# Designs tried in a protein design chat: VHH binders against o75319. Part 216

Target 1, 181 residues: o75319
Amino acid sequence: GNHIPERWKDYLPVGQRMPGTRFIAFKVPLQKSFEKKLAPEECFSPLDLFNKIREQNEELGLIIDLTYTQRYYKPEDLPETVPYLKIFTVGHQVPDDETIFKFKHAVNGFLKENKDNDKLIGVHCTHGLNRTGYLICRYLIDVEGVRPDDAIELFNRCRGHCLERQNYIEDLQNGPIRKNW
Key: E = the ipSAE of ESMFold2; O = the ipSAE of OpenDDE; V2 = 0.75 times the mean of E and O plus 0.25 times the DockQ between their complexes.

## First folded at step 14 (VHH)

Design le47 (framework vhh_4orz_3; at its last fold request DockQ between E and O 0.90; V2 from the best seeds 0.87)
Fold by OpenDDE, fold request of step 17:
Structure le47 (fold): chain B 181 residues (1-181), chain A 120 residues (1-120)
Amino acid sequence: as target 1 above (181 residues)
Amino acid sequence: EVQLVESGGGLVQAGGSLRLFCAASGFTFSKYAMAWLRQAPGKRREWVALITSGDRTDYADSVKDRFTISRDNAKNTVSLQMNSLKPEDTAIYFCAARQFPHMNTEYDYWGQGTQVTVSS
């Protein structure tokens, strides 16, 4: 259906590039069928996503979709030049090891193949906050060796919203390091 | 102005020890991974040790169990304790900084280097 996700309107459509990284987080763009339920200024389509990215003088090189549904938009709504990766990620619970591994693998693959450019990895879940923030932070912590609080702070600052779920925060701060290979 | 200034190098006999220091300024040191690299005469520069912003460490195989990298964020310093030194360790040692050691292949900042000479 075209039901607007709960609290979706409350979040900034697109965050800022995380300095020093290739990450940018955004909330899920909604396909045209959702526009009937939104005010014009609330609309955020796949096209709008790319426009906003361009406004930041950035370019997306990969989109990682962490939502657990396919109802929000179709990969066909994206430019053919931008790869789309779906990683079904259950909400509200800490992503499992397989999900984390898939994310890391995707990021590493992107970095390997995009050494000659500065394109971004766009990551989103529904709100582009909790699942998105967790996995990005998990990567920074596990792979880059960043202190958990620093990773969280960096993400929050760039996203313009703070990671909300305590179970995610707790796992990032005190949970075990997940394997990188 | 960003600066990385190495110190502690010198001449030492094989089996001896040295401790190198790198003093950083001009950037938020605590958010950066720090590394030591070295370049021997006629050889390519090689990575020696890494310490991430979260204090995770890694070492080249050639120096594992002999060298120890550490950092002091309060003093904006990174150090390299070098034990059981070998003539093969003779090189100019460089301190370098980058925020994310995996995502970024290049270092953002470099020191001028300090000479370490190990005599047989």
Scores: ipSAE 0.889, ipTM 0.940, lowest interface PAE 0.5, mean pLDDT 96
Fold by ESMFold2-Fast, scan of step 14:
Structure le47 (fold): chain B 181 residues (1-181), chain A 120 residues (1-120)
Amino acid sequence: as target 1 above (181 residues)
Amino acid sequence: EVQLVESGGGLVQAGGSLRLFCAASGFTFSKYAMAWLRQAPGKRREWVALITSGDRTDYADSVKDRFTISRDNAKNTVSLQMNSLKPEDTAIYFCAARQFPHMNTEYDYWGQGTQVTVSS
């Protein structure tokens, strides 16, 4: 259906670029059919996403969609110039090693192909918080060698909301490094 | 003002040891990966060793098992312990800082370098 995701209105549409990285996190954009249930100031369409990124003087080079659905918007709603990657993830559970590997591979491939520009990797789940924050922080810890608490603090500050799921936070702080997967 | 200042270079005989230091100021040192790079006469600059903000280390094959990188966040210093030195280790050694070493190929900050000369 055309039901707004639970708590979707509670979150800022787009965070800030995480300084020193190519990451920017946001909540899921909602196509035009959802706008009848939203006030004008609550609307966040694919077009609104690109306008807000541009307002920050940034440019998207890749969107990674972590939702387990296609009902919120279609890839065709995005500019043809911006690649779109779907990685199906379920909420509540820590993403499995296969999902973590796919995310790292996509990020590493983007960085290799975009050495000569400063385009961003946009990452979202439904709220742009738990699955999104987990995978971004997992990349920073495993690949960049960042301390877990520093990765989490950076994500929380730039997203404007703190990671909520304790099992995700626990895995980031004390779980094994998934290096060379 | 951001500064990286190297020290500890000098002349040493083959098989000897040197310890290089890099003193950092003007940025949040604990949040940066720190690296040592070197440039020998007539050669391009090459990466030698890296220590991340989370204390993970990596080394170029040419120096592995001979060099050890370490950091002291309380003193804002990174060090390079160089053992079993060879004439081919002769170079100017540079300290460099990069917050996320795999996100970008460019270093954010560089020192001026310290000369290491290894005699045969």
Scores: ipSAE 0.710, ipTM 0.867, lowest interface PAE 0.9, mean pLDDT 92
Fold by ESMFold2, fold request of step 22:
Structure le47 (fold): chain B 181 residues (1-181), chain A 120 residues (1-120)
Amino acid sequence: as target 1 above (181 residues)
Amino acid sequence: EVQLVESGGGLVQAGGSLRLFCAASGFTFSKYAMAWLRQAPGKRREWVALITSGDRTDYADSVKDRFTISRDNAKNTVSLQMNSLKPEDTAIYFCAARQFPHMNTEYDYWGQGTQVTVSS
């Protein structure tokens, strides 16, 4: 349906580019059909996403959608020139190794294809925070060899909200390095 | 002003050992991956060793098991212990830095290099 996701209004629409990386995180954009339940200042559509990215002097080269649903917007709502990838990621539990691998594989593929530009990977789940933050941090830890607390600090600062889900934080800080890249 | 200053190079006989040091300043050292690269006369610069900001290491096949990279975040230094040296290891050795070795295709900072010469 057209129900606004729980607490969606409480989160900044788009974060800032994570310095030195190709990542930017945002909450799920909502297609026009959701706007009947939103004040004008609360709207955040696919078009609004691209306008906000452009306002930061950035450009998206890939959108990775981590939601387990297709009801929020259609890929057709995105510019034809921006690749879109859905990685179904269950909420509330630490993503499994297969999901982590798919995310890492997508990032590595993007980096190869886009080595000659500075386009960004946009990553979102519903709120652009817990699943998004977990997978970005997992990449930084496992692939780039960043200390867990440094990865978490960077994500939190650039998203503008701190990771909230304790099982994700615990797994990032104390869980094993995943060898799936 | 960012500086990477290598030291510890010199002349050594084959089979011998050297330890190189790289002193860093002007950036948040603990958040950078550090690398050693080398360039022999007439050859292209090649990667030798990597240590990430989280202390994970990797080595070129040609030096694996002979060289050890390490870092000291308290002193802002990275070192390269080189054992069982061969004449083929003769090169100028450079210290270099970048934040994210897989995402960043270029190094942000380079040292001036230090000469290592291994005599037969």
Scores: ipSAE 0.833, ipTM 0.920, lowest interface PAE 0.6, mean pLDDT 93
ESMFold2, look of step 16: ipSAE 0.826; ipTM 0.914
ESMFold2 (binder alone), look of step 16: mean pLDDT 87; pTM 0.875
OpenDDE, look of step 16: ipSAE 0.868; ipTM 0.930
ESMFold2, fold request of step 17: ipSAE 0.818, 0.826, 0.819; ipTM 0.911, 0.916, 0.911
ESMFold2 (binder alone), fold request of step 17: mean pLDDT 87, 86, 86; pTM 0.876, 0.874, 0.877
OpenDDE, fold request of step 17: ipSAE 0.889, 0.889; ipTM 0.940, 0.940
ESMFold2, fold request of step 22: ipSAE 0.829, 0.813; ipTM 0.916, 0.906
ESMFold2 (binder alone), fold request of step 22: mean pLDDT 86, 86, 86; pTM 0.876, 0.874, 0.874
OpenDDE, fold request of step 22: ipSAE 0.888, 0.889, 0.888; ipTM 0.939, 0.940, 0.939

Design le48 (framework vhh_4orz_3; at its last look DockQ between E and O 0.91; V2 from the best seeds 0.79)
Fold by ESMFold2, look of step 16:
Parts: C-alpha cells; sequence; structure tokens
Structure le48 (fold): chain B 181 residues (1-181), chain A 120 residues (1-120)
C-alpha cells in the first residue's frame, strides 16, 4: 500500500551537493497517495525534490534509485523527464560485487555523457543513508582513490546524517578495493 | 591565496636523475589529488603522474617505471623522482591539484612550472 516507511520522517529530505563531486543524496520521495498519512510539513514529493534541488542552484541529470519497489513513486511522477535508473540493492548487508559494479558503471557513464555540464547524480534508497552512503563512498574510495574516512566524513556531512550500519562502515574502512571495470 | 611552487629543475645528462618538488599552500592539501604535467617546446601540455589523496598512484606510459610520484602531507609537498632521463623528457614541468581525478576534468590549481633539460 501507502504506508510511510519506518523512520522515514526522521531524516532530512535532501542533502547538499557533495563538494567537488556530482553526487547529491536524498530519501525516497513519496507520491501524493501517501500525503494523507503526513502532516503538511512532513511531505516530500517528487515535485518537492526538484524544488529543493533548484533552491540549491543545482539540476539533476540522473536519478539512481536503490529501492526494490516503485510503490513510493514512479518515474512518470517526476515533474521533468530525467534519466532514471533502478539498481536493486539488498538492505542490511554489504552490496555484492555485481551491485557495486553496476553503480560504478552508471556513474562513469553519466560522467562521459555529461562532461560539458554540471548536472548532478541524485542517489536514494528508502532513507537516503545506508545503502546510498555505502555505494557513493565505495565509488569515491575505489575509483577516485579517496581515503575511506574522508569519503565517509564527506558523505555524512553533506547528507546531514551519519551512516548507521556498522558492517557497511567496517567494509568501507577495511574491506578490499572492488573492481572498477 | 592558493600557491603551488615547483623547484628542483635544471640541466641533466641523458641517463641521469632529477627530483622535482612542489610546495603547496592556501588549501587543504591532504584532500587533493596532486599531479605532474609537462609541456615540451611546440607541444601540448601532457599528464605525467598522479597521486590521489589516498596515496594511490598512476603514470603515463612514457614515464612508467622511470618516474615516481610521492607526497608528504605533513609538509604539504609533492615530489617527482625522475630516473633514466631521456632528451624526450625535456619540458617545463607543472604541479597541479584537483580533488577527484575521475570526476574533475579540470585542475583547480596550477604552479608556474620548472624547466627540466636533458642533454644528450
Amino acid sequence: as target 1 above (181 residues)
Amino acid sequence: EVQLVESGGGLVQAGGSLRLFCAASGFTFSKYAMAWLRQAPGKRREWVALITSGDRTDYADSVKDRFTISRDNAKNTVSLQMNSLKPEDTAIYFCAARQFPRMNTEYDYWGQGTQVTVSS
């Protein structure tokens, strides 16, 4: 149905652009059918997402949706046509190598196709935190060669919430570099 | 004000060695990837070596196994050890900085360069 995801209200809707990157993270927007369960100040629709991005003087060029479902919103609910990619990512466990590679491939493809603009890659899971933060940090570590703690600090600060899953944090800090190609 | 200041250039015989240094100030050096580039007379500027903020290195094929890039975050310096030098290595060598080598196609900061001349 249209049940509000557990703890979804506890998270800021949209983070800030991660400086020097093309990433911005947010929690899943909820289509209008969910609004009967929300106070007006709690609403965060696909339209609200785009308005908040514009308020930051930014523009989305790709949305990467890490959720398993389209029950929260559908790509057609977006106020503009923006490239949209779903990468099914299992929660609570470190994403497997195939999922990590798909994410890296999507980011690298975006960078090639958007080298002449400054549009952002919006990344979300349900809460825009653990799965989202893991994959963004994994990219920064493996592809950009950033120190794990610096990647994590940058994500946490720009999202406005700290990564919560200890197994994700431990894998980022101590786990192996994953293949980039 | 951001500054990158190269030093250590000069004249050296083919087969010899030279070490370049770049002193950085005015930005958070440890968060930046650092690179060396060079420009030979009449040619375009070309990339030579890279060291990421996490100390991962990469090199142009033409200098691989002869040049070594390193950084010292305590001193805000990056260096380039150049061994087995060839006349083709003659160029002005520039230090440059960007945060994310893959995502940033342009460098944020450049030095003024130091001349390296390799004689036969």
Scores: ipSAE 0.750, ipTM 0.888, lowest interface PAE 0.8, mean pLDDT 93
Fold by ESMFold2-Fast, scan of step 14:
Structure le48 (fold): chain B 181 residues (1-181), chain A 120 residues (1-120)
Amino acid sequence: as target 1 above (181 residues)
Amino acid sequence: EVQLVESGGGLVQAGGSLRLFCAASGFTFSKYAMAWLRQAPGKRREWVALITSGDRTDYADSVKDRFTISRDNAKNTVSLQMNSLKPEDTAIYFCAARQFPRMNTEYDYWGQGTQVTVSS
């Protein structure tokens, strides 16, 4: 379909790089067929994503797409030089251990292959907030050993929006460390 | 001005103990992982111990079960308790800070080091 995701316009297109990390979060880019329902200043295509990243003097080396749909854009809409990874992640519920493992594995693999550059891992779900923020924070807590509240604060500040789902926040603050990486 | 200042080094006999301290200033200490590294005469610098901002610890095999790293965020200090010291532990010990220890390969900040000498 051609329906703009609910509340998609309410969120900033792209956050800032999370300082000291390789992470940058953004909302889902929408291919050109969606633009007839958007004002020019509301458009955020795959091309717009790369332009905004470049304007921050950053470069994407990997995109991780957490949406449970393929309707918003196709991998073919991205530059062929940027790897794309789809991790189908259901909204609303805390991601399961398998999903968390896939995310950690992808991040660790990217870091190993990109130790000689400063390219970023771009992570998005529909709004670039709840699933995106959960998995980035879960990585920082489990792998980097960051305090949960510090991980959440860093994500919220850099994304420009606060994590909204209480069950995600509760799991990050009080849930067990998943030793799957 | 960022500063890491080590103290507590000295001369001790084999089997003895020393406690090293590192006082940090000029950055948000509680957000950083803190590490101890050492350099013995004529050897490369090697990592000894790490404590993350969330208080998780890790140790080099050569010091595991003998050394304990800890931090005090209220005082901006990291400490290294060294027990059962061996002559091979003789080195200059450096304090270093790195915010995300698995993501970043280089330390952000370094101290000048403190000498530890273990006599046989």
Scores: ipSAE 0.700, ipTM 0.860, lowest interface PAE 0.9, mean pLDDT 92
Fold by OpenDDE, look of step 16:
Structure le48 (fold): chain B 181 residues (1-181), chain A 120 residues (1-120)
Amino acid sequence: as target 1 above (181 residues)
Amino acid sequence: EVQLVESGGGLVQAGGSLRLFCAASGFTFSKYAMAWLRQAPGKRREWVALITSGDRTDYADSVKDRFTISRDNAKNTVSLQMNSLKPEDTAIYFCAARQFPRMNTEYDYWGQGTQVTVSS
């Protein structure tokens, strides 16, 4: 259906680039069919996403969609020049090793293929916060060797919202490193 | 002003040991990966060791099991313990910093280097 996700309106549409990385997080954009249920100022479409990114003088090079549904927007709603990757990620639980690996592999592939530019990896789940934050932080921790608290702080600051799920935070802080290969 | 200042270099006999230090200032040290690189005369600069902000370490094959990199965030220092030194280890050793060692190919900050000479 076209119901607005719970609490979706409570989150900033787009975060800021995470300094030193190619990551930017945002909440899920909603296709046109959702607009009738939103006030004009609440609307956040795929087009709005790209406009906001441009306002930051950035460019998206990849979108990773972590939502567990396809009802929010279609890949066809995105510019053809921006690759779209769907990684179905169940909410509220720590992503499994396969999900983590898929995410890492996608990021690594992007970095390898985009060494000559400064395009961003846009990552989103429903709110662009918990699943998104976890996987980004997991990458920074596992691949970049960043301290968990620093990764979390960086993400929270740039997203403009803090990770909310204690199980995610705990896993990031105290959980094992996942295989990178 | 950002500064990286190396120390501890010198002349040592083959089989000997040295400990290099790098003192950092002017940036949030704890958030950066620190690395040691070296450049021998007539050779290209090569990576030696790295320690991430999360204290993960990595070494070049040529120095693995002989060198140990460590850091002290309270003192804003990174160290390189060099054991079983060989003449081929002779080089200027540089301290460098970068926040994300895999995402970024370039280092943000560099020291001026310290000379290490290993005699046969």
Scores: ipSAE 0.757, ipTM 0.891, lowest interface PAE 0.6, mean pLDDT 95
ESMFold2 (binder alone), look of step 16: mean pLDDT 87; pTM 0.888

Design le49 (framework vhh_4orz_3)
Fold by ESMFold2-Fast, scan of step 14:
Structure le49 (fold): chain B 181 residues (1-181), chain A 120 residues (1-120)
Amino acid sequence: as target 1 above (181 residues)
Amino acid sequence: EVQLVESGGGLVQAGGSLRLFCAASGFTFSKYAMAWLRQAPGKRREWVALITSGDRTDYADSVKDRFTISRDNAKNTVSLQMNSLKPEDTAIYFCAARQFPLMNTEYDYWGQGTQVTVSS
């Protein structure tokens, strides 16, 4: 359907770049058909996303969409110059090893191909919080070797909202390192 | 003022050991990965060892099983224990700091280096 996701309005549209990384997190953009249900100041279209990134003096080089749906916007709503990757990720459950591997592979591939620029990897799920924060933090912990609490703190501060799902937080803090990179 | 100050270098005979220290100040040490790099005469600088903020370690193949990197966050120090030293290990050894070394291409902070000379 054409209904606004639950609690979508509760979250900031886009966070800040995570300093020292190429990551920026945001909530799902909503295509034009959703705007009739939103006040002007609540609108966050694909165009609004790119305007907000530009206002931070940043540039997107890849979007990773973690939603388990394609109803909110289409890849065709994005500039042709920005690659789009869909990784269908079920909410509520900690992402499985295959999903984690796909995410790591996409990030590593982007970094290898973008050594000569400072473009960002934009990551979103529905709210840009739990699945998004989990996979970004999982990358930092497993690949970069960051302490779990430091990764979580950095994500929370830059996103402007704290990871909410306790099972995700528990897995990040105490779960095994996935050597699938 | 950010500083990395190396110590522990010197002259040693092949087969001997040295322990290098790097004292850090002016930044939140515990949130940075710390590395040792070396530059041998007439060669480009090369990476030797890394310890992440989460205490994961990695080593260049040439020093694996001979060198051990460790850190003490309470003292803001990183150290490199070098065993079974070879003449080929002769170089200036540099301490360097970076939060996300695999994500980026360059280190944020560098020391001035300490000379290690290994004789036959």
Scores: ipSAE 0.609, ipTM 0.830, lowest interface PAE 1.5, mean pLDDT 92

Design le5 (framework vhh_4orz_3; at its last look DockQ between E and O 0.90; V2 from the best seeds 0.82)
Fold by ESMFold2-Fast, scan of step 14:
Parts: structure tokens; C-alpha cells; sequence
Structure le5 (fold): chain B 181 residues (1-181), chain A 120 residues (1-120)
């Protein structure tokens, strides 16, 4: 159905670009069929996403969708000029090594192909927080060699919400580095 | 206001050792990856060594196992220990800073360089 995801309204639609990186995080956009259940100021469609990114003087070059469903919006709802990548991730569990590898590979491929521009990698799950923040921080720790607490602090500040799942935070702080990219 | 100041360069005979230092000021040193690059006479500048903000290190093949990069966050310094020096290591050595070393292609800050000369 057209049920609004639990707590979806509690989160800021789009964070700020993480300075020095190509990352921007946001919550899942909802296609027009959901708007009948939302006040005008609560709407966050795919079009609204691109308008909000433009308002920050940024441009999306890739969307990575981490949700385990396709019911919220379809790739066809996005501008045809912006690549879309689906990585199915289950909520609550720390993403597995294969998922982490796919994310790193997608980011590295984008960076290689976009050396001559400043386009962003947009990453979202349902709330744009736990799975999203985990994978972005995992990339910064494993690939960029950033300290875990610095990666988490940067994500939290730019997203406007702190990572909530303790198992995700624990894995980032004390888990092994995955050198699989 | 941002400064990177290199020291420790000089003349040394082949097989000898030198330790280079780079003192950083004017930015949050602990958030930056620090690198050493070098430029030999008549050649393009080449990357030598890198240490990330989380203390991961990486080296160019030409210096691997001979050079060691390290950092001291309390002193805002990065160092390069150069062992088993060869005449081919003769170059001006530059200290440079970049926050995300693999995501960004350009360095944010550069030192003015220190000369290293290795004689046969």
C-alpha cells in the first residue's frame, strides 16, 4: 500500500553536502500517490528532492537507493540524466560485506567517471540515516582512512540527525576494515 | 595563514639516511591526510608517500620498504624517514595536505619544499 513509512515525517528531507566529499544524504522520496496523506509542507517527491539539491547550489550525478522495496518511487520518476543504482539492504542488520563492496565499487566508479565535474552522490534508505550513514561512514573509514568518530561526526552534522542504531555505530568504531573495493 | 614548512633536507651520500619534517599550522591538522611529493630536476612532480587522518599509510613503488611516513598530531607534524638513499632520490621534497586523499585529486595546501641531494 501507500502507507507513509514509520517516523518518515520526523526526519529532515535532505541533509547538506558533506564538505570535502561528493556525498549528500536524504530520506526516501515519495511518489505523488503518497501526497494525499501529506500536508503540502510534508511532501517530498523525487521532484522536490532535485529542487532542494538545486537550492543548495548542488547537482546530483548518481542516486544510490538502499531501501528493500520499490514501492516509494520508481526510477522513472527521476530525471533520465541521473543514474540510479539499487542496492537492496535489509534494515536493522549491519550491511554484509557484499553490500559494502557494491557500495564502494559504485562510489569509486562514479568518482573515476566524474573527475571533471563536482556532481554529488545522493544516498538514501527509508530515513536517510542508519543504513545510509553506515555505508557512507564505512566508505570514509575503509577507503579514505578516516577515523571512525570523525566520519560519524561529519555524517551526523551534515545529515542533521545522529545515527541511531548502536550496532551500526559499534561496527563502525570497533569493527574490521573491509579492504574490498 | 595556513602554512606547511618543511625541514631536514640536505646532502647525503648514497646508502645514507635523512629524516624530513613538515610543521603544519592554520588548519585542523588531525582531519587531514598528509603527503610527501618530490620533483627532480627536469622531471614532473611525483607522489612519494601518504598518511591518512586515521594513520593508514601508502607508498609509491619506488620508495616502498625504504621510506616511512609518520605523523604526530600533538605537534602538528608529519615526518618522512628516508633510508637506503639513492642518487635517483635527489629532488625537492614537498609536504602537502588533502582531507580525503582518494576522493579528491588535488591537494588543499602545499609547502615550499626542501632540497634533498644524494651523491654517489
Amino acid sequence: as target 1 above (181 residues)
Amino acid sequence: EVQLVESGGGLVQAGGSLRLFCAASGFTFTKYAMAWLRQAPGKRREWVALITSGDRTDYADSVKDRFTISRDNAKNTVSLQMNSLKPEDTAIYFCAARQFPYMNTEYDYWGQGTQVTVSS
Scores: ipSAE 0.714, ipTM 0.869, lowest interface PAE 0.8, mean pLDDT 92
Fold by ESMFold2, look of step 16:
Structure le5 (fold): chain B 181 residues (1-181), chain A 120 residues (1-120)
Amino acid sequence: as target 1 above (181 residues)
Amino acid sequence: EVQLVESGGGLVQAGGSLRLFCAASGFTFTKYAMAWLRQAPGKRREWVALITSGDRTDYADSVKDRFTISRDNAKNTVSLQMNSLKPEDTAIYFCAARQFPYMNTEYDYWGQGTQVTVSS
């Protein structure tokens, strides 16, 4: 059914733009059918996402959905025409090299197509934290050459929550650089 | 006030070597990627070398294996060792900074440049 994901209520809906980057992270928005189990102040719909982005004076140019399911919302439920990309990412384990490559490819494609604007890449998994943070940090480390601890600090601060899974943190800090091409 | 101040430019014969320095102040140096760019007379400015905040380096094909970029985070300096210089390397060399070299389309800070002239 329409069960609220575990601990979903515990996370801020939308983070802040990571300064100097094109990234913003958020938890999965939930379509209207989920709202029967939520207090009004707990709701975070696709419409709420876009309103919160506009409140920050930002604009989404791409949504990368890292969830392994389609049950939370449908792309046609988005209130504006924004490119949408699903990258099925298995939870609880460090994403494999093909998933990392797909993410890097999507980011690179966005940057090419959006070089003349300042629109953001919105990235989410279920909670907008572990898979989302891992892939954003992996990009910053592998592509931008940022030190792992600086990437993690920037993500944590802008998301408003710290990366939780130690296997992700250890891989970011000590794991190999993955191929960018 | 942010400053990038280049030094070490000058006149050198082809085949010679020269080392440029860039002193940085007024920003968190360790979180910035640093780059050297150059502009020859009548040409557009072109990228030469890059060192990321994590010390990864990259070079334009025209200077690869001849130039070496390095940084000293304790002194907030970047250097460019230029070996096997050619007359085509004649240009004004600029130090520049941006946080994310592949994502950012513009540099946040620029130096005033230092002239390098390579005679035949």
Scores: ipSAE 0.732, ipTM 0.868, lowest interface PAE 0.7, mean pLDDT 92
Fold by OpenDDE, look of step 16:
Structure le5 (fold): chain B 181 residues (1-181), chain A 120 residues (1-120)
Amino acid sequence: as target 1 above (181 residues)
Amino acid sequence: EVQLVESGGGLVQAGGSLRLFCAASGFTFTKYAMAWLRQAPGKRREWVALITSGDRTDYADSVKDRFTISRDNAKNTVSLQMNSLKPEDTAIYFCAARQFPYMNTEYDYWGQGTQVTVSS
């Protein structure tokens, strides 16, 4: 259905680029059919996403969608020039190794193919916070060798909201490194 | 002002050891990966060793098991212990820093380098 996700309105639509990385996080954009249920200032469509990214003088090169549903928007709502990748990620639980690997693989592939530009990897779940933050931080920790607390702090600062799920935070801080291959 | 200052270079006989130091200032050291690179006469600069902000280490195959990179966050220093030195290790050694060592292709900061000469 076209019901607005719970607490969706509570989060900033788009974060800031994470300095030194190609990551930017945002909440799920909602297709036009959802606009009837929103005030004009609450609307955040795929078009709005790209407008906001441009306002930051950035360009998206890839969108990774971590939501566990397809009801929010269609890939066809995105420009043809921006690849769309769906990684179905269950909410509220730490992503499994396969999900983590898929995310890492996608990021690495993008970086390999986009060495000649500065386009961003846009990552979102429903709120663009917990699942999104976990996987981005997991990448920085596992692949870039960043200290967990620094990764978390960087993400939180740039997203404008802090990771909320204790199990995610705990896994990032104390959990094992996941294989990168 | 950002500064990376190398020290500890010199002349050593083959099979000998040296320890290089790099003192960093002017940036948040703990958030950066530190690396050593070297440039021999007539050769291109090559990567030698890396230590991430999370203290993970990586080495070039040519120096693996002979060199050890470490860092002291309290002192804002990175070190390179070089054992079993070979004439082929002769080069100017540079200290460099970047926040995300695998994502970014360029280093943010560089030292001026220190000469290491290994005699046969």
Scores: ipSAE 0.856, ipTM 0.925, lowest interface PAE 0.5, mean pLDDT 95
ESMFold2 (binder alone), look of step 16: mean pLDDT 86; pTM 0.870

Design le50 (framework vhh_4orz_3)
Fold by ESMFold2-Fast, scan of step 14:
Structure le50 (fold): chain B 181 residues (1-181), chain A 120 residues (1-120)
Amino acid sequence: as target 1 above (181 residues)
Amino acid sequence: EVQLVESGGGLVQAGGSLRLFCAASGFTFSKYAMAWLRQAPGKRREWVALITSGDRTDYADSVKDRFTISRDNAKNTVSLQMNSLKPEDTAIYFCAARQFPYFNTEYDYWGQGTQVTVSS
């Protein structure tokens, strides 16, 4: 279907680069078929995503799509020069260790291949908030060794919205470090 | 003005111990990873130890189990406890700061170094 995801309009399309990292978070882009249900100022297509990234003087080198669906846009809607990785994640539940491992492995692989540039890893779920924020913060905590509250604050500030799910926040603050990457 | 100031260097006999300190000012110390690097005469600078903002530590193989890095965010200091020192540890030791140690290959801030000399 062509129904707009619940609360999708409530969120900023794209955040700011998280300074010192390669991460930028955004909500799911919506392909052309959704535009009939959106005012012009609400549209956020794959093309709009790349335009907004360029407006920030940034460049995407990888998109990690955390949604559990392909209905919002297709990989073919993205420039051929930007790799796309799908990691299926279910909302509401803390991502399992295998999902966390896949995310960390993808990020580490990108960084090794992109040492000589400053291209960004774009991460999104439906709203670019809970699953997106969890996995980015989990990477910062587990790999970069950042304090959980500092990781969460940095994500919230750069995304322009605060992580909402208390079970995600609790796991980030008090859960075990996952060393499976 | 950002400053990193090292202290605690000196001359020590092989098998002895030294503790180096680095006092930081002019940035939000608690949010930065802190590292120690060293440079021996005629050699390239090499990384020795790292402590992240979340207190995770990492060490070069040459110093593992002999050196311990720690930090005190209340005092804006990082320290390096060096035990079982060897003549090969003789070098100028530098304190350096980098917010995200695995995203960034370059350090944001550097100290001027403190000399450590280990005699046989």
Scores: ipSAE 0.624, ipTM 0.833, lowest interface PAE 1.4, mean pLDDT 92

